# VHH binders against q9y6x5, part 15

Target 1, 379 residues: q9y6x5
Amino acid sequence: LPPKLLLVSFDGFRADYLKNYEFPHLQNFIKEGVLVEHVKNVFITKTFPNHYSIVTGLYEESHGIVANSMYDAVTKKHFSDSNDKDPFWWNEAVPIWVTNQLQENRSSAAAMWPGTDVPIHDTISSYFMNYNSSVSFEERLNNITMWLNNSNPPVTFATLYWEEPDASGHKYGPEDKENMSRVLKKIDDLIGDLVQRLKMLGLWENLNVIITSDHGMTQCSQDRLINLDSCIDHSYYTLIDLSPVAAILPKINRTEVYNKLKNCSPHMNVYLKEDIPNRFYYQHNDRIQPIILVADEGWTIVLNESSQKLGDHGYDNSLPSMHPFLAAHGPAFHKGYKHSTINIVDIYPMMCHILGLKPHPNNGTFGHTKCLLVDQWCI
Key: E = the ipSAE of ESMFold2; O = the ipSAE of OpenDDE; V2 = 0.75 times the mean of E and O plus 0.25 times the DockQ between their complexes.

## First folded at step 4 (VHH)

Design b20 (framework vhh_surovatamig_d1)
Fold by ESMFold2-Fast, scan of step 4:
Structure b20 (fold): chain B 379 residues (1-379), chain A 122 residues (1-122)
Amino acid sequence: as target 1 above (379 residues)
Amino acid sequence: EVQLVESGGGLVQPGGSLRLSCAASGFTFDDYAMSWVRQAPGKGLEWVADIYQDGSEKDYVDSVKGRFTISRDNAKKSLYLQMNSLRAEDTAVYYCAKEGYDWLTGYEFDYRGQGTLVTVSS
């Protein structure tokens, strides 16, 4: 039987939640599997960019999903709707489900994931659900397990996406111990349901399962706002993305806009595109705007005082608060192994190895994940 | 699209009570969790209470637990906040909010109207 992999994402699961809360079901999963304590995600630390980096192994400047809101200077297209099915935005990379379907006559299945409901390079996931936040975890689990058991050609790559703890992290802030405790306990119970369902269906012993996330969460405050209206008039620029990384498209001379912004707040860095730090790998794409503003951790960029979010993400990817974790279990993985850190782009070549796929050129390093795998010698 | 109309605010003495109401339209009310949020003078927005779509789960900020009660009437498409034992620090504009999640924006509120002002003064 060909190897099978289920990739599970709990959106916004900050790595240090594992240290501050009890996860009995997740701990049982890890005890017989592997844990990577921190995953260093790509900049910007947002949902769409990082989910696409997981499945392509590429930095955002290379895969083209550079933000959750985008403008392409060459084609003049805008991306600002999660229901936008235009393959243009996704075609700069080849995600793993496309590779899976094209190399070995295998099927892919998606109980949601950014991009799986879009035909990318004329290939859409064999089975998929259109994104809808109202669909229960139980319904997503029912669909994905049905597809894993009852498909020809066989489903060998499958995804399962869940919005928590991101929704609650935004709403309550990650420092709200009472509310976050309730949310994280519910997630742990869902992990228990997942494992129980896979055991009941006879899938557990032969299925590789990765549980990970795209980013973390940091505490925000109405005392930490940067008001762009105090810096520059709206008539001078088009705003492509706002917070915590603002993407500015000048309507006047770029230098004039830059000069109005560069000293406006001590709590943001203002970059001309060519001056964006090399460590971000966030420069070489037409969808990266001429001026980028990067807020300091916990600061929110606003056009007026209106912000309802007590938690946010998108900040510098060197911040531990922005890092998720990775846990995995299955025949490909060691049991009881803990690793400190990998890069989020390293997940793609590891998954290709597990599935026996030839990876497309990517920014990941297979050597970083070798110690997780039973068929590799890491010393 | 969404319209939320708050009412029931006013001036009360410390220890007094008020009941806030919110009339909802423009969406299927019983499909969404609802919340009350407030903004005190010179302060940021603070989430106060929320209620699950069927009324089964309710949560409160610690400072109002045991004093405030959130409720809803899905047939009337209305949200309520019963406020008892009011304190000077409860003085704020109170907003009714529809809760939601979008993949690109994360957790979202939709505030409509002016809110309703609650002033607790001796």
Scores: ipSAE 0.360, ipTM 0.672, lowest interface PAE 2.5, mean pLDDT 91

Design b21 (framework vhh_surovatamig_d1; at its last look DockQ between E and O 0.41; V2 from the best seeds 0.00; counts 0 for: pae O 8.4 > 2, grease 28 > 24.2)
Fold by ESMFold2-Fast, scan of step 4:
Formats: C-alpha cells, structure tokens, sequence
Structure b21 (fold): chain B 379 residues (1-379), chain A 122 residues (1-122)
C-alpha cells in the first residue's frame, strides 16, 4: 500500500501560542508524534508566499509567488485577487501535488491550499475545492476524508486549510489574551475532531499527518503608523504592495525615488532591489520591485489614513513572532520527539521522502528533518 | 448586491440610551459574523463590537464594555446595538459591517451602509 500524507495548515498560528495557551488535543497529538517548536518561514512572511514554499521547497524569488500583491515587469501582468486563476503566477515551480500525480499514477486531494485550484504545468489536483472562506471546517474534513478513503488511483497526498487563527489575529491582535484564548480553544477542538474522524474511519494508524502554519502574528497599533504620503508624492511611483513590505515601482529615476524615501521614517528600512539583504533570499525575480520598504515589527505603512488591523504579518522572517510550528504523527514519524527549528523550505523534501517521490530541485535540506523520521538517524 | 441599512441614531443627552438597527440583504446573513464600526468627527474608523454568526460569541472595544450590547436576529436578518450610559466620546457615525476574510487579502470589515449618526450632547 502506498504511503499517505495529510498536510494541515492553520493560517497564522504563531509558534509561541503553544507555550501561552492550553491545547489538550494538540498536546495528545504531539505526545505520540513529533513537534518542531519553530519553523523559520520565508520572506516575506505572507500567506500565499509561505504556503507555496511549503509545497515547493523554494524561496519566493525561485517559486515566483513573491507577495500577496504582485506586478511582473516583463509581462506587465498584475496579481491582487484570490480569484485570479492565471497559471502564469504559479508556473515558476512544481508543487508536490503535481509531482505526486505525475510520478506514480497517484491522486492528490485538496480541501483548499493556495494553488490547488489552479492548473499548474497543465496539472490540477485530482480532487479539490475552490477557495471559499464560508465553507465549514466540518465540510472540508468530510471531503478530504472521503477522498482519502474512496479514490482510484489512491489519494496519497491531501491538504486541509483553515483560516484561523489568522483572521482573529488580525482583528484582535495576538496580545488580546481573552479573545485569542477563545479562538485557540476552538482550533484545538477542531484538531480533536480531525483526529477522532481519522480514527473512526480507520485512517489514523496508517496516515501521516502534518499540522503546520505559514506564519505568525504581531501586535499593531494606531500609534505605530508610517505615513508614506509624508515621504513622497504619488506622482513619483506606482504602489504594488503596501504593508508591512511596500513594493515601489518608480515612475521617475529609481535613485531619485530612493533618495526621497531612504530617511523618511526611523521605523522602516528602504532597499534598492540589489541591496536587499542576502539572508532574505528576496532579489532574483522580475516580480520583486526596484525599491522595497520593510517596516519594523508592529509598524504599519499607510497612505494618509488609519489602519483597522490590530495584528499583522509580513515582517522580517528572523522575528520569532513570524514563526509557525510543525507537529506530525504517523508511521513515518518518531513518537514523543521534540526538535527546535527547521526552515519552512525543508518541509517539501521531507514530504517527498515520506511519499517516495523524487523532489524537484529545491532550497530545502533533507538532513534538517532526519531526526523526525523513524527510517533515518540524526547525523 | 450586499445591502446594509443602519437606523436608530439621533441626539441624546449624556447618560441616555439608543438602540441601533441594521437591516441586511443580498447575502446569507447567518453565514457571517457581523460588527458595528464607528467614525467620530475628524477621526479614523474604530471597531466597536462584533457577534459570531450564531450569536454565541460577542466582543467589545474596552471603552464600551458593560455599556453596549450587540445582538442579532438571523430570522429577520437584522443586527442591533443597544447603547446605554452614552458619553460625549461616543458621538460618531455608526456603521453596520459584514466581517470578511480572504486568504490573500486578510481580514476586513465590509461596511456598505450610509451609517447612522449618534450625537451625545447636552
């Protein structure tokens, strides 16, 4: 029987929530599985970029989903709508569900994941749901478990995506312990429902399950705003993305725009594309704009207006507040093992190993995840 | 087409009460969490209160806790805000807002109505 993997994402699940709140169901999952306490995500720390990095093992400059709002300088195309299903944006990489379907006559299933409702290299997930935030966790769970049990060729790779705690993190901010406690308790109950459903269907003992997230969340405030209009007039540039990483396309000489921005605020860094720190791996793609502004943690870039967000993400990927965790259970994984840190790009080659797939060239290092796996030893 | 029609605002003295109403149409009301958002003269938009789709959970900004009560009637597709012990600082245009989330653009308030003006003065 081929190995099976279910990859679950709870959007915006900041790693330190595990230390500050009670998760009885998730702790039971971890007790008989593995926990990676911090996953160092890719820059920028946004949903679409990091979800695509998980399933491709590539930095954003390599897979091409460089932000949630993008402009491609070569083709002059714009991306800013989740209903935009143009394969152009996704075709710079091969995600794991495509590899899974093409190498072994196997099926993939998606109860949502960025990219699974788009034909990438002429291949779409065998079973999928179009993104709709109104679809309940229960309906997503019903569909994914049906596909795992009742498909030919067999579903060997499956995804399950949930919007919380990202939605509530933005709304309340991560420092609102009263509201976040209620939200996180509900997520833990959903994890309990997932485990019980898999046990009831006889899937639990033979299915590998990864629970992870794309990024964390940091506290924002009306007292921490950077007004871009105070720095530069709109006639000098086109704004491609705003906050907390602003993507600036100059309408005049790039150096002149840079000089107007470089000393505007002590709470943001201004980079010419070639000066973007190498550690970000955010430089070698036509969708990365000539000037990038990076706000300090908790600061919001605005255009002469207030911000209604009390929490946000997208900040420097070295910040612990931006880091998610990874928990896993199943026949491929050790029981009761804790690991400190992996890179988010390391998840892809690990998943390929579990499924017996040959990975496409990627930025992950299989050695970083060896300690999690029963068929491997730490160096 | 999403339609939100606010009503119930007016002029009241400090310590008075008002009940705001919002009539919703053009979407499945009971599938969405709903909020009240306000904008005071010369200030930005401020979230005030929200209510989960089934009415089970309610949250409030600190300045209104214990004074305001949010409620909904899913059969009537209506949202309410009972405002007690009103203060001069509560003077604002109040908007009924549909809470929305998209995995690309994140969390937002869709406040499509004209709002209802609440003025608290002696």
Amino acid sequence: as target 1 above (379 residues)
Amino acid sequence: EVQLVESGGGLVQPGGSLRLSCAASGFTFDDYAMSWVRQAPGKGLEWVADIYQDGSEKDYVDSVKGRFTISRDNAKKSLYLQMNSLRAEDTAVYYCAKESYDWLTGYSFDYRGQGTLVTVSS
Scores: ipSAE 0.571, ipTM 0.832, lowest interface PAE 1.3, mean pLDDT 92
Fold by OpenDDE, look of step 6:
Structure b21 (fold): chain B 379 residues (1-379), chain A 122 residues (1-122)
Amino acid sequence: as target 1 above (379 residues)
Amino acid sequence: EVQLVESGGGLVQPGGSLRLSCAASGFTFDDYAMSWVRQAPGKGLEWVADIYQDGSEKDYVDSVKGRFTISRDNAKKSLYLQMNSLRAEDTAVYYCAKESYDWLTGYSFDYRGQGTLVTVSS
């Protein structure tokens, strides 16, 4: 029988939550499997881009999902959470569920993972749920496990997405111990439900399960705001994305716009597109706007409006507060092994290996995950 | 069309009580968490309380904990706020708000009513 893999994402699960809170179910999961303590995600550290990096192994400049909000100047198209169904945005890469279906006579399933409800390269996940934040984890889990257990051809790759603790992180801030304890307890309980469901269905021993996240969360404050209106007239540019990485489309001369913004705040770096640091791998795509503003950790870029968010993400991907974790369990993984760090793009070649798929060209390094796998030598 | 209509506001003395109601229509009420938010004169919008879709969890801003109780009746598509031990600083327009989550902004409100005025004064 072909190997099976379930990829689970808890949005905005900051890596150090594991150190600061108790997770009995997740810890048990890890004890019987593997843990990567820190996953260095891609810049910008936002939901759509990083989820697509996980399943493509590509930096954002390569897979083309460069933000949660995008604009293409040639086609005049916009991308957002309310307008994300156009294959135009996704077709610059091939996600693993498409590969799984095209390389093998297999099925894929998805519960609200970004891009899974869109035909990419004329291929859509065999089974999927349209995104709806109102749908319970239980319902998502029930559908996924049903598909894993009863599909023909068999579902060999499945994704499951959940919005917490990101939503709560934004609302309460990651430093709110009282509220975040409650939220993270719920997450751990959901993990317990997941494991229990898999055991009940007889899937636990044979199913590879990865639990990870796309990014962390940093504490924000009303005392740490960068108001662009104080630096430049609103009529001089179009805002494509705002905080903490603003994408600026100048309406006047780019240099003039740049000069008005470059000294706007000591807590914000301003880059012309060609001057974006190479370490971000965030330059070589037409969807990246001519000017990028990057706020320092914990600072919020605003217009003449105050932000009500107490937590945010999207900052420099080298910041520990932006890093998620990865845990895994199943026949492909060791038991009781902990690893310090990998890159988020490394997950893709690992998943391809587990599933017996030939990976598309990607930015991941399979060698970084060998120590997690029972069939590999640990380097 | 989504509609949220608040009622129950009025003038009350310090230490008094009021019960606010919100009638919701135009969406599947029991699919969404709901909040009360308020705006005091000269101040910005402030979150007050929220309740999960099934009513299983409730949360409050610290200043109203122990005094306010949020509740909902999904069959009636109604949201409630029982306000006890009212204080002068509770004076505000109170709004019923539909909670929303998206990948861009995270937790937010996508709809709110016209509000009902609560005045706490001796």
Scores: ipSAE 0.015, ipTM 0.339, lowest interface PAE 8.4, mean pLDDT 93
Fold by ESMFold2, look of step 6:
Structure b21 (fold): chain B 379 residues (1-379), chain A 122 residues (1-122)
Amino acid sequence: as target 1 above (379 residues)
Amino acid sequence: EVQLVESGGGLVQPGGSLRLSCAASGFTFDDYAMSWVRQAPGKGLEWVADIYQDGSEKDYVDSVKGRFTISRDNAKKSLYLQMNSLRAEDTAVYYCAKESYDWLTGYSFDYRGQGTLVTVSS
């Protein structure tokens, strides 16, 4: 049978949750497959950029989804929750589902994933659900398994997205053991339901399944606020994105705006675009604004208001709190193998290999993931 | 404009019962999960219970499990909390909350009402 792959994301699943909470179903999945304990994601450690990096193998500067809120100065376009489906934003890269379904006798399906309801390069996923957070995991699972089992041409690449534990991580913070234990037990039950459904439909033995996430979560506090309005008059800049990485478009001389911000707080770094650290790979795109402010872990940039969130993400991608995990099972993968770390951009070339696809130029390194695969010599 | 109006609080002895109500307007009630949260004197907000849009799933903080029951009537746009076997530590202002989540803008939690005071004291 042609190789098939289901890519599953549980948003905001911090890697160390695996060690600090009980996951009988996920641990059984791992025991029968592979685990990457920490995945180093891309800066900024936000939902849309990192989900697109998984499926393109590109750093944010190269795929163009550089934040959850963006501005393009050439076209005067704003990316927001009301305009996130304009193909303009997505067309700087080709995600794996587009490449997959353009092959002979193949289609792609999506039970949600950022971009799968957008016609990227005039190509939308062959089967997809429009994003709607009210749709239950069971309904998403029913749709994706129906498409995997009943489509012609066959669905060979599929995605499944779930909002937890990101939503609860923001709500309670990752340090709230009581509430996070309840939430994570529910998520483990959903993983159990996923595996059981795949077994009942006869898919389990021949479907490759990756369970991963886009980022982690760190604890926030009302004692760790950076009040931007106390440092600079709002008339001097346009705010494109706020926290924990603020994107600042100066309305006056850029150096004057920088000078007003550089001493605002010892708990944030202020960068001119050309001075952004090379390790972020976050410089060479017009959607990256002339000045960014990067808050320290657990600090929140606010506009003279208290924050309602108790957990957040988006911080420096070197922070372990920002890192997700990856687990996988299926005929392409070893059984019982653990790997310490990969880069999130490495997932794309691995998926292309599994599916027999020629990867587009990308930032991933196939060699970093080859030890996970049964058909590769490790060493 | 979202409006949430809580009622049904009062003074009750330990072991007693109260039923809280929340009248909702200004949004499509059936589309959103709803919560009860509480704030004890000198403490932060604590999540108490939530209920899915169609009433099919309910969750409770461990300290109230087996004693409190959340329910909703979508036809009346109303949320309820039946509170049995009340204890002194249940003393708080109780708020009704609308929950929402969007994968781009994140979690949102709206509890704009005045709340209703529950006092459990002998």
Scores: ipSAE 0.563, ipTM 0.844, lowest interface PAE 1.2, mean pLDDT 92
ESMFold2 (binder alone), look of step 6: mean pLDDT 82; pTM 0.812

Design b22 (framework vhh_surovatamig_d1)
Fold by ESMFold2-Fast, scan of step 4:
Structure b22 (fold): chain B 379 residues (1-379), chain A 122 residues (1-122)
Amino acid sequence: as target 1 above (379 residues)
Amino acid sequence: EVQLVESGGGLVQPGGSLRLSCAASGFTFDDYAMSWVRQAPGKGLEWVADIYQDGSEKDYVDSVKGRFTISRDNAKKSLYLQMNSLRAEDTAVYYCAKDSYDWLTGYSFDYRGQGTLVTVSS
């Protein structure tokens, strides 16, 4: 029987939450599995980009999902609607579920992971749910476990996505310990439910399970706003994305727009595309705009109005507040092993190894994750 | 078009009580968590309380815990905030808000009503 893997994402699960709150169910999972304390995600530290990096092993400039709102200068297409299922946006990479279905006659299943309801390279996840935030974790779990037990060809790769703690992190801010404590306790209870369900169905002993996230969360404030309307008039540019990374498409000379922006706020860096720091790996794609503004941690770029968010993400990926964690359990993984850090792009080649798939060229390094695996010689 | 209409505000003495109501239309009320948010004079917008779509989960800002109670009636498409033991610090315009989450924009209060003014003074 082929190896099986379930990849679970709790959106916006900041790594440091593990130190500040109690997670009895997650701690039991880790005790008999592995923990990576910090995962260094890709820039920009947003949901769609990082979820696609997890399943492709590529930086955003390489896989093409460079933001949650995008404009392609070559085709002149816009992406700004969560219901936009145009394969164009996703076709610059091959996600693991496509590889799983094409290299081997195996099935994939998906409960709302970004991209799984889109036919990428003419291949859609064998079983999937269209995105709908109102669908409960229990319903998503019921579908995934049903597909893992009752599919032909067998489901060997399954994904499960949950919107918390991102939604609550935005609403309350990560420093609201009382409200975040309740949210995180609910997530821990869902992890407990997941483990119990897999045990009851006889799946637990032969299934590899990865629990991870796409990014963290940082505290914002109405006292930390950058009013873009005070810098430049709307007639000079088209706004492709706003905060905390603004994507600016000039309507006049690029240098004139840059000069109006470059010294407007001490809490924002302004880059011409070719001057974006190499460490971001955020430069070589037509969907990256000619001018990019990067707000300092906890600062929000606005258009002459107040922000309603008390927490946000998208900031510099070197910031620990932007980092998620990774926990895993199953026959492929050591028991009780703790590792300090990996890159988010390293998850893809590790998953390919577990499933016996040949990875597409990617930016991950298998050596970074080999110490997690029982069939590898660790340094 | 989403519409939220708040009512029940007014002038009340410290220690008094008020019940705020919000009538919702233009969306499937039962599918969304709802919030009460407020804006005190000269201050920014702050959330006060929220309630899950089925009424099972309720959260409050620390300063109002034990004094305020959020509730909803899905059949009537209405949201309520019972405010007891009111303090001068509770003086604000109170807004009913539809909670929304989208991958592209993150969490937001999709729509706020026009608000209802609560003034706590002697």
Scores: ipSAE 0.171, ipTM 0.619, lowest interface PAE 5.4, mean pLDDT 91

Design b23 (framework vhh_surovatamig_d1)
Fold by ESMFold2-Fast, scan of step 4:
Structure b23 (fold): chain B 379 residues (1-379), chain A 122 residues (1-122)
Amino acid sequence: as target 1 above (379 residues)
Amino acid sequence: EVQLVESGGGLVQPGGSLRLSCAASGFTFDDYAMSWVRQAPGKGLEWVADIYQDGSEKDYVDSVKGRFTISRDNAKKSLYLQMNSLRAEDTAVYYCAKEGYSWLTGYSFDYRGQGTLVTVSS
C-alpha cells in the first residue's frame, strides 16, 4: 500500500491568527498531529511564487515564478491573464506532482493549486480542475476525495487550494476582528468538513494531510501610499509589477531611472538588481527586472490613484505578518508535537520523503522537518 | 471601463433615514459581489456592507447591523443601501464598489465617481 498525501492551502492564513481566534476543528486536528507555528516563506511573499516554492522546494529565482505579474527579458514574453497557462513560465522547475507521476506508477490529483492546470515538462496532474474561483470548497473536496478513492494508478499525491482568508484579508484588513472572526470561523468549519469527509470515506487513518498557506497579511491604509507618479514620469519606464514590490523595466538609461527613484520616498527601498539583498534569494533570474522597489510593511505603491485594499502581502519575508503556519496529521507524523519554525522550501523534501520520491535538487533542508516525522530521530 | 455612480446622500437629523443608490455600467453586474464603503472626515476607508452576486448573502459591519440594509436589482444594474436610525458617527462619503479576485491581482474593488456625502447633524 503506497503512502498517500493531501496538501491543503488556505491562501493568506497569517500564522498569528491561530493566537487571536478560536479554531476548535483545527485544534482537534493538531492535537493528534503536528503544528509548525511559523513558516518563513520566500520573497516576494505572493500567491503564485510561494505556492510554487511549496511544491518545488526552490527559491523564486530558481523556479522562475518570481511574481504574480512577470516579464522575461530574454524571450520578451509577458505573464498575463491570456498566457498564465503557458508552460514557458512554469518549466524552470519540476513540481512534486510531476515527480510523483514520473518516478512511480502513481497518479496525482489537484483542486485549483497554482500550476496544476498547466502541462509542465509535458506532464499535467493526472486529475485536475481548471482554475475557477467560483467553484465551492465542497465541490473541490468532492473531486479530490473521489479521485483519492477511485483511481488507477492510485492517486498518492493530491492538492486542494482555497482563496480564503486572503480575499477577506485584502477586503477588510487583518485588524478587522469582527469580519475576520467570521471568515476564520468559516475556514475552521471547512477544516471540520474535510476531516469528517475523510473519516466517512475510510481515508483518514492512512492518509497524510498537510494544512498550510503561502503567506500572511498586513493592515494597509489610505494614509500609507507611495505615489510613483510623483517620483518619475511613465515615459521613462515600463511597469511590470506594482505593489508592494514594484518591478521597473527602464526605457532609458538604468542609472537615470534609479536616480529619479532612490530618494523619492522614505517608505520604500530602491534596488538595482545586483544590489537586492542576498537574504531575499531574489536576483538570479531573467524575469527579475533591472530595478525593484520594496515598500515598507503596510505601505502601498500607487500610480496617482487611491488603493482600496485594506490588507496586503508581498512584503519582506522576515516580517512575522507575512508568515503562514503548517499543521499536519497522519501515519508519517508525530502526535501532539509543536515546532517553532521551518522554511517554506523545506516542505518539498519532507513531502518527497513521505511519498518515497527522490527529490529534484532544491533549496530545502530535510533536517529542519525531521522532528515532525515518526520514522526520523530528532535530537 | 467600470463606472459606478452613487446618489441619494444629503443632510439628515439623528434618527432619520436615507436610501443610497449606485448605477453600474461597463461590466456584467450579475457576475460580481458588490460593497458599500465609507470614509468619515479625517479617517480612513471603512467597509460597511456587501451583497453576493444573486442577492443571497449579505454582511454588515457591527455598528450598522439592524440599521442598514443592502440590496441589489440585477435587471436595473443597481445597488442600494437603506440607512435607518442614522447617528452622527455615520457621517461620511459613501462609495459603492465592485468586488473581484484573481490570481494576478489578488482581491480588489473599484470605486468610480465622487461618492455621495451623508451628513448626520443637529
Scores: ipSAE 0.012, ipTM 0.379, lowest interface PAE 9.0, mean pLDDT 89

Design b24 (framework vhh_surovatamig_d1)
Fold by ESMFold2-Fast, scan of step 4:
Structure b24 (fold): chain B 379 residues (1-379), chain A 122 residues (1-122)
Amino acid sequence: as target 1 above (379 residues)
Amino acid sequence: EVQLVESGGGLVQPGGSLRLSCAASGFTFDDYAMSWVRQAPGKGLEWVADIYQDGSEKDYVDSVKGRFTISRDNAKKSLYLQMNSLRAEDTAVYYCAKEGYDWLSGYSFDYRGQGTLVTVSS
């Protein structure tokens, strides 16, 4: 039987939550599996970009999902609606479920992972659910486990996405220990339900399971706002994305817009596209705008209005608050092994190895994850 | 069309009580968590309280814990906020809000009503 892999994402699960809260079910999962304490995600540290980096192994400038709101200067298309099913936005890369389906007569299944309800390179996940946030974790789990057991060709790659703790992180902020404790306990209970369901169905011993996330969360405040309207008038630019990374499309001379912005706030950096730091790997794509503004951690860019968010993400990917973790269990993984850090782009070539797939060219390094795997020699 | 209509605001003295109501229409009320949010004069929007879709979980901002109680009646498609021991600092426009999650924006209030003014003064 071919190897099987279930990839689970809890959106916005900051790595240090593991040290500050109790996770008995996740701890039992880790005890018999592996833990990567920190995953260094890609810039910008947003949901769509990082979920697509996990499944392609590419930086955002290479896979084309460069933000949650985008404008393509060549085609004049705009992406600002999560229900936009235009394959154009996703076609700059080949996600693992497409490769899985095109190699060796295999099927893929998806419960809400970003991009899985879009035909990419004329290939959509064999089984999928259209995105709907009101669908329960249990219904998503029921569908995934049904497809893993009752598919021909066999489902060898499955994904499961859950919106928490991102939704509550935004709502309460990560420093609200009382509310975050309740949210995180509920997530741990869902992990317990997942393991129990897999055991009851006889899937647990033969299935590789990865639990990870796309980014972390940092505390925001009404005392840490950058009012863009104090810097520049709306008539000078089109705003493509706002906070904490603003994407600015000038309506006048780019240098004039840059000069109005560059010294407006001590709590943001202003970059011409060609001056964006190389370490971000965020420059070589038509969807990256001529000027980007990058707010300092915990600062929110606004348009003469208050922000409802008490927590946010999208900040510099060097910040530990932006880092998720990765835990895994299954026949491919060692038991009781702890690893310090990997890059989020390293997950893709590791998953390809587990599934026996030939990876597309990518920015990950297989060597960074080899110590997690039983069939690899770790030095 | 989503509609949220708040009522029950008014002028009260410190230590007084008010009950706010919100009538919802145009969506499946039972499928959504609901919030009360407020905006004091010259200040930003502040989340006050929320309630899970089935009423099983309720949360409050620290400044109102023990004084305010959120509740809902799914059969009547109505949301309530019982406000006791009111303080001058509670003076604000109170909005009923439908909670939502979107991949692009994260947690948000998908829709807010027109608001109801609560003034706490002598």
Scores: ipSAE 0.121, ipTM 0.562, lowest interface PAE 5.3, mean pLDDT 91

